# Ledger of designs, part 94: VHH binders against q9y6x5

Target 1, 379 residues: q9y6x5
Amino acid sequence: LPPKLLLVSFDGFRADYLKNYEFPHLQNFIKEGVLVEHVKNVFITKTFPNHYSIVTGLYEESHGIVANSMYDAVTKKHFSDSNDKDPFWWNEAVPIWVTNQLQENRSSAAAMWPGTDVPIHDTISSYFMNYNSSVSFEERLNNITMWLNNSNPPVTFATLYWEEPDASGHKYGPEDKENMSRVLKKIDDLIGDLVQRLKMLGLWENLNVIITSDHGMTQCSQDRLINLDSCIDHSYYTLIDLSPVAAILPKINRTEVYNKLKNCSPHMNVYLKEDIPNRFYYQHNDRIQPIILVADEGWTIVLNESSQKLGDHGYDNSLPSMHPFLAAHGPAFHKGYKHSTINIVDIYPMMCHILGLKPHPNNGTFGHTKCLLVDQWCI

## First folded at step 24 (VHH)

Design mc4
Fold by ESMFold2, fold request of step 25:
Structure mc4 (fold): chain B 379 residues (1-379), chain A 124 residues (1-124)
Amino acid sequence: as target 1 above (379 residues)
Amino acid sequence: QLQLVETGGGLVKPGGSLRLSCVVSGFTFSSHAMAWVRQAPGKELEWVSSITGSGASTYYEDSVKGRFTISTDNAKNTLYLQMSSLKPEDTAVYYCARVHYVWHSGRWEPFDHWGQGTQVTVSS
């Protein structure tokens, strides 16, 4: 029957957690499938942008979700993790679930993946859950498997999102081995539950499953703060996003704001939009503000002198601490194969290939993922 | 009329063997995955084993792997569970069930039809 794909994200799952903690269920999943040890994600290394990059194959400047907090000067619209439902923000790209369900005899299902409860191009996932962080993993999984098993036309693409280990990574920091070991053991148990559910339902043999994440996590400290209030008065700018990549909309002359910020801290790079490094692919969208501030790894930009987070992400995407992993199992994938790295934008054309979809123009390279797939030559 | 009927339960000593049967009628037997599910005294339902509609794949809960074998006979529309090396912990009512989600009491449940159950008791 038609190829099916379940895409699962465990938010904030840093790639090296696999080496530093015990994952009997995930390691068994990998042993029977494939592993990409490091996925190089997109800058900025934040949740909304990277989840949308996975499902569109586009850099943030191209898909328009450029941060977890955004402002559009023309429409005066604001985007945040609590204000994310306006299709305006999402309509600069077409995510894979939209393309999938518009095909003949296909539908898509979603449990909490960012954007799946929004009508993007007037199209919402065929089956979806409205976002609610209080809904258990078991309930999300039960709805997904119900939709995969029962739906007509069949669900051929499904997504499942879970907030851990990101939430705990922020709370404890990735260096807290005791707490993170407990958190990551629970994540491994959830992966075991997922595999057992698919086996119980008889779905395991014919369903392709990708388990991945959007970013990693780095340790923060009260000893590593950058206080903007010591460098510039609030009245000179509008703050669109704060840390670790601040987005600054000047209220006065842009050069004057830049000059006040450029020597604020040796642990922060200050970029005029036109000077943002090309390797970030983070320049050509009106939602990227005229000035951005990029903190060094582990540094936190604050307005006051304290921060309550012990871990964070959003830093330079060249940092290994910002990189997630990707594991996959199913009829499309080799068994027992490990690959060193891909770009997060490469996941989209690979998924399109597995599903037999024509990819929209994107920044991914199908050739980077060929070695994972049984129907492709690696060489 | 769709019907699932289990037989083959009984009293068996530890280390013994037993074969459960589930005769099916009222639907195309190969169109759905089938499962065995058990309920021990005072315990919740526990999935034991599943077989795909094609028969190509079988799956087992960890505690029964290597001891239990699920199979089908399409000519007889019958699902089997061959149980060996039985332990007192295997004592339960065993149900055969068809894999298909149904809405029941505010939740999607993965099995829409069940047999009446057959008692398996493992004791000396």
Scores: ipSAE 0.722, ipTM 0.917, lowest interface PAE 1.4, mean pLDDT 94
Fold by ESMFold2, last read:
Parts: structure tokens; sequence; C-alpha cells
Structure mc4 (fold): chain B 379 residues (1-379), chain A 124 residues (1-124)
């Protein structure tokens, strides 16, 4: 019987929430498995790019999902979280569920993970739910466990996505202990329900489960706004994405647009595409616009001087506030082991190893995750 | 003709013991996980314990861990629940059920076959 893996994401789960809030169910999951305390994600630290990096092992410039909002000047196509179904955007990489279900006697199942309801390279997940944020966690889990239990050919890779704590992190900010305690307790209860469901069905011992996230969250405020309209007339550029990494398509000479922006705020870095720091791995894709604006942590780029966000993400991926965690349990993983850090792109080659899949070319390093795995020497 | 028949319920004092039995016919006993599920008066169904088809792994809800033991006897095609240190809160109708998803009442349900239930009452 082939090895099985369930990949779960709780969107916007900042790594240090584990230290600052109570998680009895998640801590029991970790105690019986492994923890990576910090996962260094990819820049920009946004939802669609990082979820695709997990399942492809690629930097954003290499997999082509470079932001939650994108524009392609040649085809005139637009991408957004409400307009994400065109395979054009996703076809620069092959996600793990496609590779998995092309193997003999294997299927893939998906509940809401970004891209799983899109026919990438003419291949859509064998079982999937169309994205709908109103579908409860219980229903998502019930479909996943039904597919894991009943399907032929068997589902060997499944994935499950949940929108919290990201939605509440934006609304309240990560420093609101009263509201975030309530939100994070609900998340811990969902993890308890997940584990109990797998035990009830007899799936727990033989299923590998990874619980992770795409990014963290930092505190914002009305006192930390960058008003772009006060620095440049909107007629000089097309705005592709706004905050905290603005994507600017100049309508006039790009050096002229750069010069109008460079002194706009001491709390914002302005980069010509060729000057984007190499450590971001965020340069070599046509979907990255000629000028990007990168706000300092906790600062918000606005057009009209209003912002209702109390928390945000998308900032420099070196910031600890942007980092999620990873926990895992199952026959492939050690019991009671804690590891300090991996790169988010390392998750893909590890998952390929667990499933016995040949990874596509990627930016991950299998050696970084060896210490998590029972069949590997930890060195 | 799949059949599950529970026996072994009864009245017992707090701290006492009972063993429930579920005799199974009509399918390959080792091919499916099996569960015990209970319903207290006026309450929803509550999962109690599960055992894998191979018998290799057993699982319990938190409130019964260390007090209840699920097991099987393949020669008798029988599932058991050994209950000890019983509490008034354990009072319920106990059902055995087979783990297999079935479409029922507008959703996928994790148990396709149930026994008729056996009453367990824990009182002084």
Amino acid sequence: as target 1 above (379 residues)
Amino acid sequence: QLQLVETGGGLVKPGGSLRLSCVVSGFTFSSHAMAWVRQAPGKELEWVSSITGSGASTYYEDSVKGRFTISTDNAKNTLYLQMSSLKPEDTAVYYCARVHYVWHSGRWEPFDHWGQGTQVTVSS
C-alpha cells in the first residue's frame, strides 16, 4: 500500500503564536510528531504565491504566481483572488497533486488549496471542491476523509486549506490578545477535530499529516500610512498591486516614475526591477512589474489615506513576523523532535520523498528536512 | 446481508464493569475499521472508540481513555468494548458501527451500518 500524505494549511498562522497562545491540541500533535519552529517563506509573503511555493518547491519568479494581483501586458490578462481560474497563470510549474495522480494507481484530493480547482497542464485534482470560503472546516474535512477512505484508485495525496487565522489577523492585528486568543482557540479546536476524525476512521496511524501555513502577520495602524497619491499623479502609472508591496507599471519613462517615487516616504523602498535585492529571488519573471514599492514592516501603502487593516503581511521574508511554522505526524516522521528552521521551498522535495515521487526541478534542499524523517540520517 | 448485533448492556453501579459484544456477519471482518458510538439521553451521538480492520491500532475519545478497551475476536466475528471504572456520565445506548462512507440525508456519513444498540445505565 503506497504512503499517504495530508497537507493542511491554516492561512496566516504566525510562528510565534505557538509561544504566545495556548494550543493543547496542536501541542499534543507536535509532541507525538515533529515541529519546525520557523519556516522562512518566499517574497512577497502573500497567500497565493506561498501556497504555490509549498507545492512546487519554487521561488515565485520561477513558478509565476508572483502576487495575489498580477497583470500580463502581452496577453492583457488580470489575476486576482476573485479571478484566479485561468490556467495561464498556473502553468509555469507542476504542483505535487498533478505529479502524484499521474502515477499508477494513485489519486489526489483537495479541499480549497489555491490552484486545486484549476486544470493545470490540462490536469485538475482527481477530487476537489470549487473554492468557496463559506464551506465549513467540518465539511472540507469530511470530504477529504471520505476521499481518503473510499476512493479507487486510492487518494495518496490530499490537501486542505482554511482561511483563519489570516482573516482575523487582518481585522484585529496580531497584538490584540483578546480577539486573537478566541480565534486561535477555535483553530486549535479544529486541529483537535481533525485528529479525532482521523482516529475515528482508523486512518491516523498510517497517514502522514503536515500542518503548516503560508505566512505570518504584523501589526498595522492608522499612524503608519504611506499616501501614494501625495507623491505621484495616478495618470503616470497603472497600479497592479498596492500594499505592502506595490507593483507599478509606468505609463511614462520608468526612470521618471522612479524619480518621482524615490523620496515619497522614508518607510518605503523603491526598486527598479533590476535593482531588487538578489536575496528576494524576485526578478526573473515578466509578471514582476518594472517598479516595486516595499513598505517597512507595519506600514501600509494607501491611495486615499484610509485603511481599515490592523494586521497585514507581504513584507520582507527575512522578518520573523512573516514566518509560519510546520508540524507533522505520521509513519514518515520522528516522534517528539523539534527543528529550528527550514525554507518553505524545502517542503516540496520532502513531500516528494515521503510519497516516492520524482521531484521536478525546484529550489528546495532535501537535506534541510532530513532530520524530520525516520528513514534519514540527521546530520 | 450485513448484520451487527450488540449485547452485554445492563445496570451497573459507579466503579463497576461491563463488556459489550457486537457479533458481525455479512462482510470480511478485517476489511473495515469498526467503532463504538454512544448516545446519552437527550444528547447527540458521540464516538467512543475505534479499531482498525487489522486490529493493529485502537483509538479512544478522551473521556474513556484508560477505562475502556476495544478489541476483536476473529474466530467469533465479534467486536468487544470492555468498560471499567464506569461513571454515571457513561450512561447511554451503545452502538457498534462499521466505518465506510455512505451518502445519507444530504451528506457523506462515516458509518454505513449500525447495530440496534444496547443500553448501559450507571447509577447507584
Scores: ipSAE 0.722, ipTM 0.919, lowest interface PAE 1.4, mean pLDDT 94
Fold by OpenDDE, last read:
Structure mc4 (fold): chain B 379 residues (1-379), chain A 124 residues (1-124)
Amino acid sequence: as target 1 above (379 residues)
Amino acid sequence: QLQLVETGGGLVKPGGSLRLSCVVSGFTFSSHAMAWVRQAPGKELEWVSSITGSGASTYYEDSVKGRFTISTDNAKNTLYLQMSSLKPEDTAVYYCARVHYVWHSGRWEPFDHWGQGTQVTVSS
C-alpha cells in the first residue's frame, strides 16, 4: 500500500508555546513520534508564503507567493486574502499535492490549506474544501478523514488548515498569558480530536501525520509604531503591503522615495530591492516591489498611527518569535525523538521521501530531516 | 445481507466485568476496521474502541484505557469487548459498528453498519 501523509497546520503557533503552556494531547502525540523544536521559516514570515514554502520546498522568491498582499506591475493584478484564486500567482511552483495526485492510483485532499482550492498548472486537488473560516475544525477533520478512508483512487496526501492560534495572537498578543492559555488549550483539544478520530477509524498506526505551523507571533504595542506619513507623502508611492514588511511601489523616482524613507525610523530598515540581504532569499522575483521596509521585532508600520493588533508576524525569519514547530507521527517517523531545528523548506523533500515522490527542484535539504525518519541513517 | 448482532450486556455492580460479543455476517473483519461505540441516556454517541482489520492495532478512548479490551475471533466472526473495572459512567447502550464512511442525513458518518445494541448498566 502506498504511504499516506496528513499535513496539519495551526496558523501562528509559536515554537516556544510548547515550553510555556501545557499540551497534554500534543505532548502525547510527540511522545509517540518526533518533535522539531524550532522551524526556521522563510522571509517574509507570513501565512500564504510560508504555507506554500512548506508544500514546495522553495523560498518565496522562487515559488512566487512573496506576501499575503502582492502586486504584479506587468499584469496589474493584485493578490490578497480576499483575492487569492488566480492561478497566475501560484503557477511559479508545483505544490506537492499536485505532484502526488498526478501519480497513478493516488489522490490528494485538502481542507482549506492555502492554494488548494486553486487550479495550479491546470490541476486542482482531487478533493478540497473552499476556504471558509466559519467552518468548524470538526467538519474539516471529518471531510479529510472521510477522503483518506473512502476515496478511490486512495487519498495518499491530505492537508488540514486551522486559523488558530494566529487570530488570537493578533488580538491578544502572545504575552497575554490568560487569553492565550485558553486559546492554546482549545488547540490542544483539537489535536486530541484529531488523534481520536484517526484511532477510531483505525488509521493511526498507518497514517503519517505532521503537525506544524507557518510562523510565530511577536508582541506589539501602541508605543512601538512607525508612522510612514511622517516621512513621506502618500502621493509619492503605492503601498502594496504594510506591516511589518512594507512593500513600496514608487510613483516618483525610486531614489527619491528611498531617500525619504531611509531614515524614517531607527527601528526600520529600508532596502532597495537589489540591496535586500541575501540571507532572506527575497530578491529574485518581479513581485517583490522596488523598495521594502522591514520593521524591527515588535514594531508596527502604520499609516496615520492607527493600529489594532497586539501581536503580529512577518518579521525577520531569524527571530525565534517567528519560528513555529513541527511534530510528526507515523510509520515513517521515530518514536520519542526530538530535534532542535530545521528549515521550513526542508519539510518538502521529507514529505516527498515519505510518499515516494520525486521532488521538484527545491531549496530544502533532505539531510536535515534524516534523523526523524526510521529508514534513514542519522548523521 | 450485512448483519451485526451484539450480546453480553447486563446489570453489574461497580468494579464488575462484562464481555460483549458482536457476531457479524456478510463480511469479514479483514476487510474493515471495527469499532465499539456507546450511547448513554441523554448523551451523544461516543466512540469506545476500534480494532484494525488485521487485528494488529487496537485503540481506546481515554476513559476506558486499561479497563476495556477489544478483540476479534475470525473463526467465529465475532468481535469482543472485554470490560473490567466498570463504572457507573460506563452505563450505556453499546453498539458494534463497521468502520466505513457513509452519507447519512446530509453528512458523512464513519460507520456504515450497526447492530441493535446491548444495554450495559453499572449500578450499586
Scores: ipSAE 0.898, ipTM 0.966, lowest interface PAE 0.5, mean pLDDT 96

Design mc4
Fold by OpenDDE, last read:
Structure mc4 (fold): chain B 379 residues (1-379), chain A 124 residues (1-124)
Amino acid sequence: as target 1 above (379 residues)
Amino acid sequence: QLQLVETGGGLVKPGGSLRLSCVVSGFTFSSHAMAWVRQAPGKELEWVSSITGSGASTYYEDSVKGRFTISTDNAKNTLYLQMSSLKPEDTAVYYCARVHYVWHSGRWEPFDHWGQGTQVTVSS
């Protein structure tokens, strides 16, 4: 039988939560599998971009999902969480579920993973749920496992997405130990439900499961605000994305806009597109706006209104607070092995290997994950 | 016609043992995973144990680990649940079920066939 893989994402699960809170179910999962303690995600550290990087192995500049909010100046199209269904935005890359189901005697399934309800390269997941945040984890899990068990051709790759602890991180801030403890307990219970379901169905030993996340969360405060209105008139630019990485589309001369913003705050770096640091791999895409503002960790870019968020993400991808983790279990993985760090783009070539798929050109390094796999030599 | 018939239930004292049997017809174990589930009065259906079609892997809910053992005899076409160190909270109707999703009452259920069940009562 062909290998099977379930990819699960808990949005906004910061890596150090594993050190600061108790996760009995997740720890058992890890004990019987592998753990990567830190996953360096891609810049910007936002939901849509990083989820697409996981399944493409590409930097944001390469796969074209460069933010949760985007604007294309040529077509005048907008991308947002409420407007994400146009294949135009996704077609600059080929996600793994498309690659998988185009193979003989294979199909893909998805429960609300970003992009899975969109026909990409004229191909949509064989099975998928339309995104609806109100749908319970149980229902999502039930559908995914049903597809994994009953489908013909068989589902060999599936994705499962859940919005927590991201939403709560935004609401409470990651430093709220009381509320976050409660939230993370629920997450661990969901992991327990997942494992139990797989055992119940007799799939546990034969299904590869990856549990990961797209980004972490940093503490924000009303005392750490950068007000753009104090530096530049709103009529001089269009705001495409706001915080903590603002995308600025000038309405006047770009240099003039830049000059008005460059010294706006000591806690914000201002870049012309061509001057964006190379380490971000965030330059070579037309969807990246002419000017980018990057707030320091924990600082929030605002206009005239105050931020309601006590936590946020999207900051420099070198910051530990932005890093998620990866745990995995199944026939492809060792048992009881822990690894320090990988890049988020490394997940794609690993998944391709597990599934026996030829990967598309990508930015990942398969060598970084060899120690996780039973059929590879650990370097 | 597919049929599952559970037997072996009864009244037992705490700490006692019972062995449940489920004779199946119309299919072979090699084609499907099998499960034991139970339902106590006023409670929801609870998964107890599963065994893969090959018999290579067995799984248990946490509350019964170390006390219950699931097994199959292919020659007899029979699924077993050996229960030991029984507790009052183990009191329930026990069902053997074939693992296969089926659409039922507006949702997908993981078990497409059940037996009539056998009553297990643990009481002093």
Scores: ipSAE 0.896, ipTM 0.966, lowest interface PAE 0.5, mean pLDDT 96
Fold by ESMFold2, last read:
Structure mc4 (fold): chain B 379 residues (1-379), chain A 124 residues (1-124)
Amino acid sequence: as target 1 above (379 residues)
Amino acid sequence: QLQLVETGGGLVKPGGSLRLSCVVSGFTFSSHAMAWVRQAPGKELEWVSSITGSGASTYYEDSVKGRFTISTDNAKNTLYLQMSSLKPEDTAVYYCARVHYVWHSGRWEPFDHWGQGTQVTVSS
């Protein structure tokens, strides 16, 4: 009877939503398990990079998914949320589901977690769903529980991804209490459905469940735009990614492009790659472009166009608005324990420990999560 | 041949008690979680309670917590549902079911085998 783990992400779930909204189902889950109130994620605070950091324990520069939009100059390949299936992008790391299913008598299952429908190192999740945002949470959950219940060899690691509250956070902004309250209530109901399904199937007692997220959300405004077209002609660079961290590939002398951009806005920092702050751990990968532009919180970089987003993420990972939470329940976890903070890269070595897997080299620190675990001494 | 046979249904007054039994044959009884599911007149099937194959854990839908108790007797290959403090809204056909996903009618369903059901009627 090998240890089993279900990893669940609700995209864009800002840590302080837990304090500012009511979550009766999630709070019951936490009461009988553990809570980490703030998870410090990785820069840039975008969806694909942070989901891959959770499952690899690596900074973005080390796992190679450095943004939601990327370009590789050698191969001329492009990566985007609509063009993410080429294993080339994912092969700089080994995610935990690959390590898990290569063990004797083990399988991995996935419902839409980024990268799980890609054959990474020629290995695709044993059971998976092709990404399709129109598939309901109920169907994703039903497939995951079917795979957990029926599969041989048994599924010991499963992932489940849901697009909310991120999609609504972008649309309404986190300050829209009416709409976000409605959205967050629906998410709490989904958590209730998840727990009830696991109980109905008799899976609840022996399954470890982590509910977490990749990042938070900050309020944006049409009054806080940075217009790149006012500062530099498009002909001088190729735009790889736009906001809130723009990735600039110069077509002319790099210093000339830098000089045109450095005074563009007081609400934007312009970095040559070698000058990116060390605390970002965001320099040592060829996919990081020679110049990046980092907008201040709540500011949007545009190409002389309006923005339809009222909320965004991707900003400096020191900002509390960018931080998600982590909750967990199961035989590996204490009951009723609250912890203030961990780093998102710490989740990977903790999961490897729970599953009895040897972690690949990574940036996480197992000691940061020991207090969550029943089998570890904590003081 | 896998078979599940429910007995113990009947008519009771509100506040009364009943014990349902489900005799199981054709598989290792402890190898699967088992459940009670009910269908009230004109309503959809509703999960009531589950027990793990080991018998170590029991789970209940919120409306029956504290009133119903699921249990097993491995020597008799029998699943039980002890119902107490019965209410008119507990009126339903009660089925025992084995937890195992099966493909049915275009989706995966969580129960592959069912008993014939036993009627429970709670009325004054």
Scores: ipSAE 0.735, ipTM 0.921, lowest interface PAE 1.3, mean pLDDT 94
Fold by OpenDDE, fold request of step 25:
Structure mc4 (fold): chain B 379 residues (1-379), chain A 124 residues (1-124)
Amino acid sequence: as target 1 above (379 residues)
Amino acid sequence: QLQLVETGGGLVKPGGSLRLSCVVSGFTFSSHAMAWVRQAPGKELEWVSSITGSGASTYYEDSVKGRFTISTDNAKNTLYLQMSSLKPEDTAVYYCARVHYVWHSGRWEPFDHWGQGTQVTVSS
């Protein structure tokens, strides 16, 4: 039987939640599998970009999903969470579910993972759910496991996406122990439901399962705001994305716009596109705007409006608060092994290996995950 | 024709034991995982235990772990549930079910075939 893999994402699950809160179900999952304590995600540390990096192994500049909000100057198209269905945005890369279907007589399934309801390179996931935040985890899980169990050709790769604890992190802030404890308990219970469902169906020992996330969450405050209107008139630029990484499209001379912004706040770095630090791998794409503003951790870029968010993400990907975790269980993985750190782009070549797929060119390093896998030599 | 027939239910005292049997016809265990599920009065259907088609793996709901044992006898085409240390909360109709998704009443259900069930009552 071909190997099968279920990739699960709990949006905005910061890595250190595992140390600060109790997760009996997840800990049991880890005990019987592997844990990567910290996953260094890609810059910017946002939902769409990082989810696409997981399934492509590419930096954002390479796969073309460079933010949750994008603008293409040539076509004048806009990308947003409410406008994400145009293949134009996704076609700069090949996600693993497409590879899975094209390389083998196999099917892929998806429950609301970003991009899975879009025909990418004229291929759409064999089975998918349209995104709807109102759909319960149970229903998503039911569909995914149904597809894994009953499909022909067989589903060998599946994704499951869930919006928490991200939404709550935004609402309460990650430092709200009372509310976040409640939220995280629910997440753990959902993990319990997942495991139980797999056991009920007799899939537990034969299915590889990865539980991960796209980014963490940092505490924000009304006392840490950067008001752009204090530095530059709105008539001088178009705002493509706002916080914590603002994408600026100048309407006047770029240098002039830059000069107006460069000293706007001591808690914000301003970069011309060509001066974006190399470590971000966030330069070589036309969808990256001429000027980007990067707020310091916990600072929020605003216009003449106050932010209602008490938590946010999208900051420097070197910040621990932005890092998710990865846990995995199944035939491909060791039992009771913990690893310190990998890069989020490393997940793709690992998944390809597990599924027996030839990976597309990617930025991941398979060597970083060898210690997680039973069939590899741990260096 | 697929058929599942449960037997072995009855009245037992707390701490007692009971062995349920499910004779299947029309298919073999090797082709499908099997499960025991139960439904108490006024409660929803609850998964109790599963066994893989090969019989290599068994799984249990947390509340019955260590007390219940699922097994198969291929020669007899029979699925078993050995229950020990029974508790009043174990009172329910127990069903043998074949694990296979089927569309039913507007949703996918994980079990496509069931028996008539057997009543288990645990009471002092």
Scores: ipSAE 0.891, ipTM 0.964, lowest interface PAE 0.5, mean pLDDT 96

